# VH-VL binders against q8eqq3, part 8

Target 1, 246 residues: q8eqq3
Amino acid sequence: MKIHIMIAEDERLAREELMYLLQQENDIILCPSAENGDQLLNLYQEYNPNVIFLDIHMPGINGIEVAKKIRNEFEDKDIIIIFTTAYESYGVQAFEIQATDYLLKPFSEERFKIAMNRIRKTLSTKKVRKPKVDKLVVNLDEKMMVIDPNQIGFAAREGRTVKIHFISNEVIETKMNLKELEEKLSGFPFYRPHRSYLVNMDCIKEITPWFNGAYNLVIKDLAESTIPVSRTAAKGLFDALQGVHH
Short names: E, the ipSAE of ESMFold2; O, the ipSAE of OpenDDE; V2, 0.75 times the mean of E and O plus 0.25 times the DockQ between their complexes.

## First folded at step 4 (VH-VL; framework fv_lerdelimumab)

Design G2 (at its last look DockQ between E and O 0.13; V2 from the best seeds 0.00; counts 0 for: pae E 17.0 > 2, placed apart)
Fold by OpenDDE, look of step 4:
Structure G2 (fold): chain C 246 residues (1-246), chain A 123 residues (1-123), chain B 109 residues (1-109)
Amino acid sequence: as target 1 above (246 residues)
Amino acid sequence: EVQLVESGGGVVQPGRSLRLSCAASGFTFSSYGMHWVRQAPGKGLEWVAVISYDGSNKYYADSVKGRFTISRDNSKNTLYLQMDSLRAEDTAVYYCAKDRYKSSWYYYGMDVWGQGTLVTVSS
Amino acid sequence: SSELTQDPAVSVALGQTVRITCQGDSLRNYYASWYQQKPGQAPVLVIYGENNRPSGIPDRFSGSSSGNTASLTITGAQAEDEADYYCNSRDSSGNHLYVFGGGTKLTVL
């Protein structure tokens, strides 16, 4: 997946320099550039970049203020902000708004590369970052339970019911089938390693080989539960764990 | 109504000069970069030049660099293309086109085009 | 200078889907814009910024990109869609240059 990057910079030479550096990268798309904060806001809404290189010192609204506006208006978007400035003193402000990095002008190639690596790392982790935990509501006989999907180790079909196993080793029973559960957990890293199991991939501790190309998963729960992986599901599991999307 | 109207085309001999004009209306001309694009008969589109909204930045295709000059008069809402040392290969319909933004740094399409003016360079 | 390549001609049956592809090194880092040109008419912008439609452009037009390619897709081609289509992008040289593809003639059958 390509990284969509937008530049906000009022100085032409600085913008050109940064553009040049970015053009050396193979995994990015350059969005339209902005010359001021207002333009950035307009372009951002239209093109939805993953990353903004934002000059602090722009005419009109300064970069810090723009960043705050972006964060406030787009709370659901984990945009990466890299501040650019000629002044070292703004490092603290960058930290306050949770900027990913801070680049001094004139840009050094080495420092730029470091920033790019941080961007990539952040994006890789955010892709892995669990969607805002939409709570799973499970109907139990006399009550509804609100469940954090992140606390689920795995679910297993046992007889006519599905049991949800938490990392804490707590177990609850639901009338929901595994398919329904999987659908409700579509925003979370769950995988079907077996027809009778749904596993939280973030809770996998180990993968051990089993007979005839099958595997067993060891879960990071207190019991170190073992879950079978069918041969047909094995390849997909490895790909999913490695972030390979087919 | 947003409109661009080219003028100044005609038949000229090789080595001669010609000046094209593009009259803009229906939008704030001074807020947008402008382009010239040409199309030889039966051929595809070829980008020729761009000028920023304030005229401070100009860029040219290699094929016309040193021979063509793009300029604008924002007070007259007019874009110009001075073509010097014309060659047979410069024969084309010349379009003026509006950039969606102020400068080439924001280039993501030409959203308004004129109908073009024909320039024929022949002996 | 960069170049963009397109198939010179493609055909699509009425109501069917067709994809016109543009290929070039600049497309690795820049979006393509797409233009429709009918005989005797000026080009019309139909897609910009990968998948943005200007006002007045039907929703059957869409854009996409992958690697060093950009594509214009017409889902449910209409007779009026018969035209030449050109891709355009910024040149990879970084000198504020622009380049058009060679154009694709779309025939609606």
Scores: ipSAE 0.041, ipTM 0.558, lowest interface PAE 3.6, mean pLDDT 86
Fold by ESMFold2, look of step 4:
Structure G2 (fold): chain C 246 residues (1-246), chain A 123 residues (1-123), chain B 109 residues (1-109)
Amino acid sequence: as target 1 above (246 residues)
Amino acid sequence: EVQLVESGGGVVQPGRSLRLSCAASGFTFSSYGMHWVRQAPGKGLEWVAVISYDGSNKYYADSVKGRFTISRDNSKNTLYLQMDSLRAEDTAVYYCAKDRYKSSWYYYGMDVWGQGTLVTVSS
Amino acid sequence: SSELTQDPAVSVALGQTVRITCQGDSLRNYYASWYQQKPGQAPVLVIYGENNRPSGIPDRFSGSSSGNTASLTITGAQAEDEADYYCNSRDSSGNHLYVFGGGTKLTVL
């Protein structure tokens, strides 16, 4: 499992040194770096990192105030915060906002390794936060794949596996069943038109009648794909498309 | 059906400017990051620039920083590359490419490429 | 500062297995993607993430990574697999700069 880490540091040399140290670790992925508190808050919401290395003294909103906003206003109590600073006097404030660690600049490799060990220990005992699916994360062996649900056309059970079909014509296989996938896509307009399919309703281009009260769906960018709608699912589909079930 | 078509290449003198366009069709352009990649004649691929789906984040190779500007117009499904202060070393076929993701950070590759437009910088 | 290093050329007998390697410090932290390019054509994505295959790419193509090395493996090489192959990933600094390897010319004998 890879740990997603974001750095908020306005001093280029300090940022580069921290990136260098992080890149020596085999179990991390670096998110884009922030150079000020406002940029950090934007990137944090977009990338949803596990860990932030956060400089106290950044231009604009300082790191302590950023951490308070994340903890209290966004109620993100699970994110791991490691403060960085040139001054030893900030340790008490870091404790008050439940920071995991505190690194003094210039960074020592020894202190950095200790911080990484605390990060790994904390993550091994934390519950994963899933308040709403803004991005779909799918585990494929030893990696995580981050998917924009808006780019999914449909998912289908094909034999013993489930395949996710993107509107780009890309296909990936997942170990999730359709029920799990539907649950993870809560908040997006997905519907089960058939026991073997899950469809993004925003991507439906055509609905054509089929025998015995069934229908077929065509997806906007997948014109040769025909997706069945069972007779028992047809009313629910039409209600959902017309806003009755939304 | 998914297509990217570059245009705007040509022969220009060193120090002058050129603007490349990439027309996108067959997919929701505003949902994806977009790249420029170049290839000098007989050479390998060189990444040039990327822009996020909404245009808010832009990044450049060191070789073009300060001289090239990537932009997009999502209402026209068009990607642009403004190339200023052109040098002989900028001579290449320029490809536009679609990222599989909106911001390119969780590396997913460039899944659709145009056929390229040739830029020749020569006196 | 970190380059992605590929051998300039490799050969494989028809029907045999070949691996093309890509080395660089950034590959410790970032996955690589792999591109096939035939003369006069645009590149084609063949592997993304560690081992994901775009639709239409034959299952004889696979990817792997370990440490600072990413590999593209072609099992049962076909004549049409003769091409240049490029790896691509982020640079070692973690900025949003991509870097391509120098490319590997695959010859199918």
Scores: ipSAE 0.000, ipTM 0.409, lowest interface PAE 17.0, mean pLDDT 80
ESMFold2 (binder alone), look of step 4: mean pLDDT 90; pTM 0.938

## First folded at step 6 (VH-VL; framework fv_lerdelimumab)

Design J1 (at its last look DockQ between E and O 0.03; V2 from the best seeds 0.00; counts 0 for: pae E 11.9 > 2, placed apart)
Fold by OpenDDE, look of step 6:
Structure J1 (fold): chain C 246 residues (1-246), chain A 121 residues (1-121), chain B 109 residues (1-109)
Amino acid sequence: as target 1 above (246 residues)
Amino acid sequence: EVQLVESGGGVVQPGRSLRLSCAASGFTFSSYGMHWVRQAPGKGLEWVAVISYDGSDKYYADSVKGRFTISRDNSKNTLYLQMDSLRAEDTAVYYCAKDRYKSSWYGMDVWGQGTLVTVSS
Amino acid sequence: SSELTQDPAVSVALGQTVRITCQGDSLRNYYASWYQQKPGQAPVLVIYGENKRPSGIPDRFSGSSSGNTASLTITGAQAEDEADYYCNSRDSSGNHLYVFGGGTKLTVL
């Protein structure tokens, strides 16, 4: 099955460059291109593409706003959005709208290929039934607890012990270290944003910029817990959230 | 109703020039790309040229490049094809056709009835 | 320029299904449009965007694509469907060029 791709780009040269790159791929078909946000919305309704390469800086409504509109109007559709821009500062915004990737202009072939791989991966995973959730067995002092990993918001190292925080705000303490816990949860979407934390990525509500290139995560638990993201872990987090595993 | 009407066809000698016109009605002419397509007698369709909605982009088939010029007057809802240095192989019915979009070239949804151009000595 | 190839002639019995195919490199990345042309008439767009029908085109017309091919299918051919059918697409050698197939004459028996 071909991947239907639509381009929204007001700059002719950039549009042509992207078209050229896409033409090198055998499993894609190009929809009509848009030159602004309004055109994109109209064409999107007509062609219902799988993927949109969306320039952030277009005349009229910007690409981010258009993306938000698309997401709001078509909630039932899992459209893949790739932002294109000359500026690096829109990473957080891209995440907020669940963009799959972010491409800087002028486009590098290597970076484009990475984006295409992400697109393909995303499309393939959507077809795969989520595997049956295995349970996590955690040794407590006098008993073993059977835990659904999906109910875990995050784990935190506190002193010599690790506290597992559930989305229900229940907390249990284990002698297991974070590394061991991470290994046991290898089949689940957990990430180490900080040396002292392990977070369930499915429970991330918000990512906010912090001081000196660091970030904070807001968790979808009842307490809306805040988890720090180190500078070194930030890039990996974004990649992981986008389904890119290195 | 969307309508395209070609005019300007006729018999000309090789090396001469001819200008075709296409009058558009029933739609916002300035919002769509326009095409010229020709068909030699008993032959298939051949794309000739396209012009964007505002006239800023023009593209030609190699067979007519350098000889033909596509243009438009949006104030008059008219498409033109200036044909210079005509050749016998240019003999065809020339159709103007409306693109579905402004500048994407993804289908011609309305066609005129065509005008015959005959190049003969 | 890239070329689109199609069979010069096909036949179908009344009420039966026929598929007209178009092949070319450009069809790997671009939709085919299909045009119906009857003798002495201008072409009429019948399919675009792989499987989209303009208003007024019967639902017996459908489009599909695979690899470097595009197909027009008429399910339940009618006598009035007898015509020449042309495929076209963007030319991959030029971003804004168009190319037509050689045409297929459909005879309804």
Scores: ipSAE 0.856, ipTM 0.921, lowest interface PAE 0.4, mean pLDDT 90
Fold by ESMFold2, look of step 6:
Structure J1 (fold): chain C 246 residues (1-246), chain A 121 residues (1-121), chain B 109 residues (1-109)
Amino acid sequence: as target 1 above (246 residues)
Amino acid sequence: EVQLVESGGGVVQPGRSLRLSCAASGFTFSSYGMHWVRQAPGKGLEWVAVISYDGSDKYYADSVKGRFTISRDNSKNTLYLQMDSLRAEDTAVYYCAKDRYKSSWYGMDVWGQGTLVTVSS
Amino acid sequence: SSELTQDPAVSVALGQTVRITCQGDSLRNYYASWYQQKPGQAPVLVIYGENKRPSGIPDRFSGSSSGNTASLTITGAQAEDEADYYCNSRDSSGNHLYVFGGGTKLTVL
């Protein structure tokens, strides 16, 4: 079960620090971030996240009033709200609107992990919702990139690095290895046809036999890319392509 | 260049008042929390007070609570410390300092050079 | 307790590595920041957010934390690193009371 989290924080560096902490968690999918209260309400309705990390001091409607609107006007009792703030004076209000946690800055990684554990415990006792749109966030050297997993054709290890190949023919390099990337994509139809490759099964165009019981894959719109399927992975690939009723 | 300049220090007798000012330039003053920190001669740093970027939240060290008032005028880019009922133990260099982040308190990244307050008979 | 405790003095031989420690219950839940102060000067922020270094601070300065302890490490100490060092964090109760440690005078031999 992947937890869909939205961040509402108007300060870029503070937002990036929180995204960094969240990316250390293997069970998270990040929604687009909000930079003010009105934008948060719009994105919340559009993406329907499980969890909002909500800064109290944002331009426009502040975070407390946003949370009251979500609880009272939208009547959403299921959304998990984690307030982030430098100021203790809002703790009573956070309790009254049934926030799951109230993080006083500058909170440590240990304190953040406690908040994540509370989120997980709360979700284990509640009906979880499916998100409207899922995104993958990939950390690059000087920025984070927001990716639609459906736009990924495949990823390949090339030497010491992993390259993500989009169906648009764009390529990015990531510091993640294929195992880490596969884990972050576990809710999507990705498969390991070979130890050096991770393929989007929805993007497979052709499967061609190869020597010794192996196969080659051709990815839609990536006509020059040929992806090997090892002998040992072939059965699993065909089983997944035929679909199984779960 | 980001700069903080304190003023208003001086020599006063116990029980009197002083008002310190901190003039800010080179950054958007209204976006940041501001601190006062003091250092008695030959001693360590002591945090005194903080005010949020919009002035809505104010906090004080126990040693000054009820006697000192932090305030700001964002239209003048100026931070203030009103010090009432001064005591000999309030003798110190007073620094103003800028919080690093708008609504997060991850360190004081810009400091003034300080203004000396001496409380002596 | 809400206090941050530092040793009052520490020495390091030129070019060697030194750790300056800060202990307090608050440090389980809150990052510490570290300040360097040379005689007659205002303090300078050298570490924030546990282990982040502001622009202009040499890479020989690093920070870490474990449990109730934060540490400032200077690798390859230089003569100009001789200064007083202060840690700063929030109260253990989560109040907005900031506290400085008592300071550590670093002597480079």
Scores: ipSAE 0.046, ipTM 0.533, lowest interface PAE 7.7, mean pLDDT 83
ESMFold2 (binder alone), look of step 6: mean pLDDT 90; pTM 0.935
ESMFold2, look of step 8: ipSAE 0.007; ipTM 0.438
ESMFold2 (binder alone), look of step 8: mean pLDDT 90; pTM 0.936
OpenDDE, look of step 8: ipSAE 0.850; ipTM 0.918

Design J2 (at its last look DockQ between E and O 0.04; V2 from the best seeds 0.00; counts 0 for: pae E 12.5 > 2, placed apart)
Fold by ESMFold2, look of step 6:
Structure J2 (fold): chain C 246 residues (1-246), chain A 121 residues (1-121), chain B 109 residues (1-109)
Amino acid sequence: as target 1 above (246 residues)
Amino acid sequence: EVQLVESGGGVVQPGRSLRLSCAASGFTFSSYGMHWVRQAPGKGLEWVAVISYDGSNKYYADSVKGRFTISRDNSKNTLYLQMDSLRAEDTAVYYCAKDRYKSSWYGMDVWGQGTLVTVSS
Amino acid sequence: SSELTQDPAVSVALGQTVRITCQGDSLRNYYAYWYQQKPGQAPVLVIYGENNRPSGIPDRFSGSSSGNTASLTITGAQAEDEADYYCNSRDSSGNHLYVFGGGTKLTVL
């Protein structure tokens, strides 16, 4: 569980010193660094870091303005912003932008470690960042359908075709096999309880025991659904429902 | 008390060399960037060079590039300026100055009293 | 251009307010630093960044900037404030080359 950190600092020596300090930490990955505010905004959108170390005084759009864009225009309230500056006068502005910390230069190893611990504490209380919305595209009689994966209750192989069952009770057919479908849904909580089924774990209503250590699933709003869970898949299903991920 | 004391100034002919020293005391010398700044008689201040806290990075004014070399010995708390190929226009009081920051330059908060270098035939 | 321009001289009556200005394109992006120098003495840092005073610098000294201009303001000028004042900043290319303005001689009348 690595923390993705981006640095925005126009002075090469200061940027390199901060990189050196960060690289002493075993739980981080350094994103490419920015030398100005516009470059930071582009890299931020490309790399989606957990944390930005942001120098207030950069050429062009300054760090305060960058932070305002991230909070207000991109509506990212969860990214951790650590302002860096040689000047105490910016502490109030850092608070107004909901910065996690405010580091005065020159950095001490002690103060840097305190900031890193605060970052780790803050991240332990935040939800995992959801990837950009991916849509599932399927072919239906010479048109393509764009699907929100959250609307899928389950998918099943029925004969030679795969049918996607929506929680609305709609059903569509796809030429995609269950393995391909599972791969395209990797950002969503889908599980293979049986070789012929793929279920949305957020849509499971009830789980009932069946013979020989197997189980059956019922999906929300799909009252007629009975989805088998093989004995070999049962442990993985319960682990996934309890928030344990491999 | 934080102090910087320059030495090594004197009278020298054009084309000759001098080495200036700056002895530091009262602070952790190896934690800060250091500058040389000069002032010709009756004239304003001219920045000359800077060196990072560990000596790994050095920068020079165009007027002295290739002729002057800044260096430091952190074990002796001493900053140096090697001045080669001296010219009459290098005649000045040379100040050493401590930066507020170790590797990015944010103001020279402590200055020495200066040492006079006179380049004349 | 990284040139910093200051008026060569300015006067203020004792107890009055004076502004000393510094102009240069680099001041749009980089901090101005202000140094006081009395005759025969080493310079003293009086303002760093936009408006921060080192310890020991009186509250009557303040700094500001707008566009390409930085200003040092002395309110309630005292006789001891009579000195040369230099602004200092990085050049416009962002490399580590620095430049001083030409200096402003402040006379307290």
Scores: ipSAE 0.007, ipTM 0.432, lowest interface PAE 12.5, mean pLDDT 81
Fold by OpenDDE, look of step 6:
Structure J2 (fold): chain C 246 residues (1-246), chain A 121 residues (1-121), chain B 109 residues (1-109)
Amino acid sequence: as target 1 above (246 residues)
Amino acid sequence: EVQLVESGGGVVQPGRSLRLSCAASGFTFSSYGMHWVRQAPGKGLEWVAVISYDGSNKYYADSVKGRFTISRDNSKNTLYLQMDSLRAEDTAVYYCAKDRYKSSWYGMDVWGQGTLVTVSS
Amino acid sequence: SSELTQDPAVSVALGQTVRITCQGDSLRNYYAYWYQQKPGQAPVLVIYGENNRPSGIPDRFSGSSSGNTASLTITGAQAEDEADYYCNSRDSSGNHLYVFGGGTKLTVL
């Protein structure tokens, strides 16, 4: 099955460059290109692309606004959005609208290939029924608890113990350290944003900028818990969220 | 109803010039790219030229490049094809066609009935 | 310039299904446009994009693509479907250039 890709780009040279790169792929078909946000919205409805390469800086409605509009108005349509930009500072915004990736201009072939791989991976996973999740067995004082990892919001080191926080706001204490827990949760989307925290990435609601390149995570638990992201962990977190393996 | 009416066809000698016109009605002419497509007698369709909605972009088939000029007057809802240095192989019915959108490669959704150009000595 | 190839002629029995195919390198990455032309008439767009029908085109017409090919399918051919069918796509030599296939004459038996 061919991947239907649409480009929204006001700069002719950038558009042509991207088209050229895409033409090197054998499993895609190019939709007509848009030169601005209004055209994109019109063409999107007509051609129903699987993927949109969207320039953030277009005349009129900017790419971010257009993306938001698409997400709001067409939430029933699964569309992969790849932002294109000359600026590096749009990572958080891209995450907010669930963009799959962003490409810096001028485009590098290597970076483009990475994006294409992400696209393909995303499309393939949507077709695959999520396998039955293995359960996590945690030893408590006098009993063993069987835990669905998907119900875990995050784990935190508190003193000498680790507390597992569920999305229901239930909390249990374990004698395992975070490293051990992370290993047991291998295969699940958990990340270490901080030395004292292990977070379920599927439970991240928001990422907010903090001081000096750090971030805070807001979790989709009942308490909307906030978890710090260290500066050193920030890049890795974004990559992990986007399915990039380094 | 969207309508396109070609005119200006006729019989001309090789090396001569001819100007075709296409009168558009029933739609906002200035919002769409326009095409010329020709068909030699008993032959298939051949794309000739395209002009964007505002006339800023023009593209030609290699077979007519340097000899033909596509233009438009949006105030008159008219598309033109200036054909210079005509050759026998230019003999064809010439169709004007409306592009589905502004940027002129979205397909041709409406065609005129065509005008016959015959180049013969 | 890019080239699109079509079978020069195909036939279909009334009420049966026929597929007209177009092949060319440009079809690997670009949509085909399909035009119907009856004798003495101008071409009519019948399919654009992957499988879009303009207003007024019967739902028996459908489009598909695979590899370097595009196909027009008529499911339940009618007598009025007898015509020449042309595929069209973007020319790889230019961003706004088009190329037509040689056309396929469809006979309805």
Scores: ipSAE 0.382, ipTM 0.688, lowest interface PAE 0.9, mean pLDDT 88
ESMFold2 (binder alone), look of step 6: mean pLDDT 91; pTM 0.939

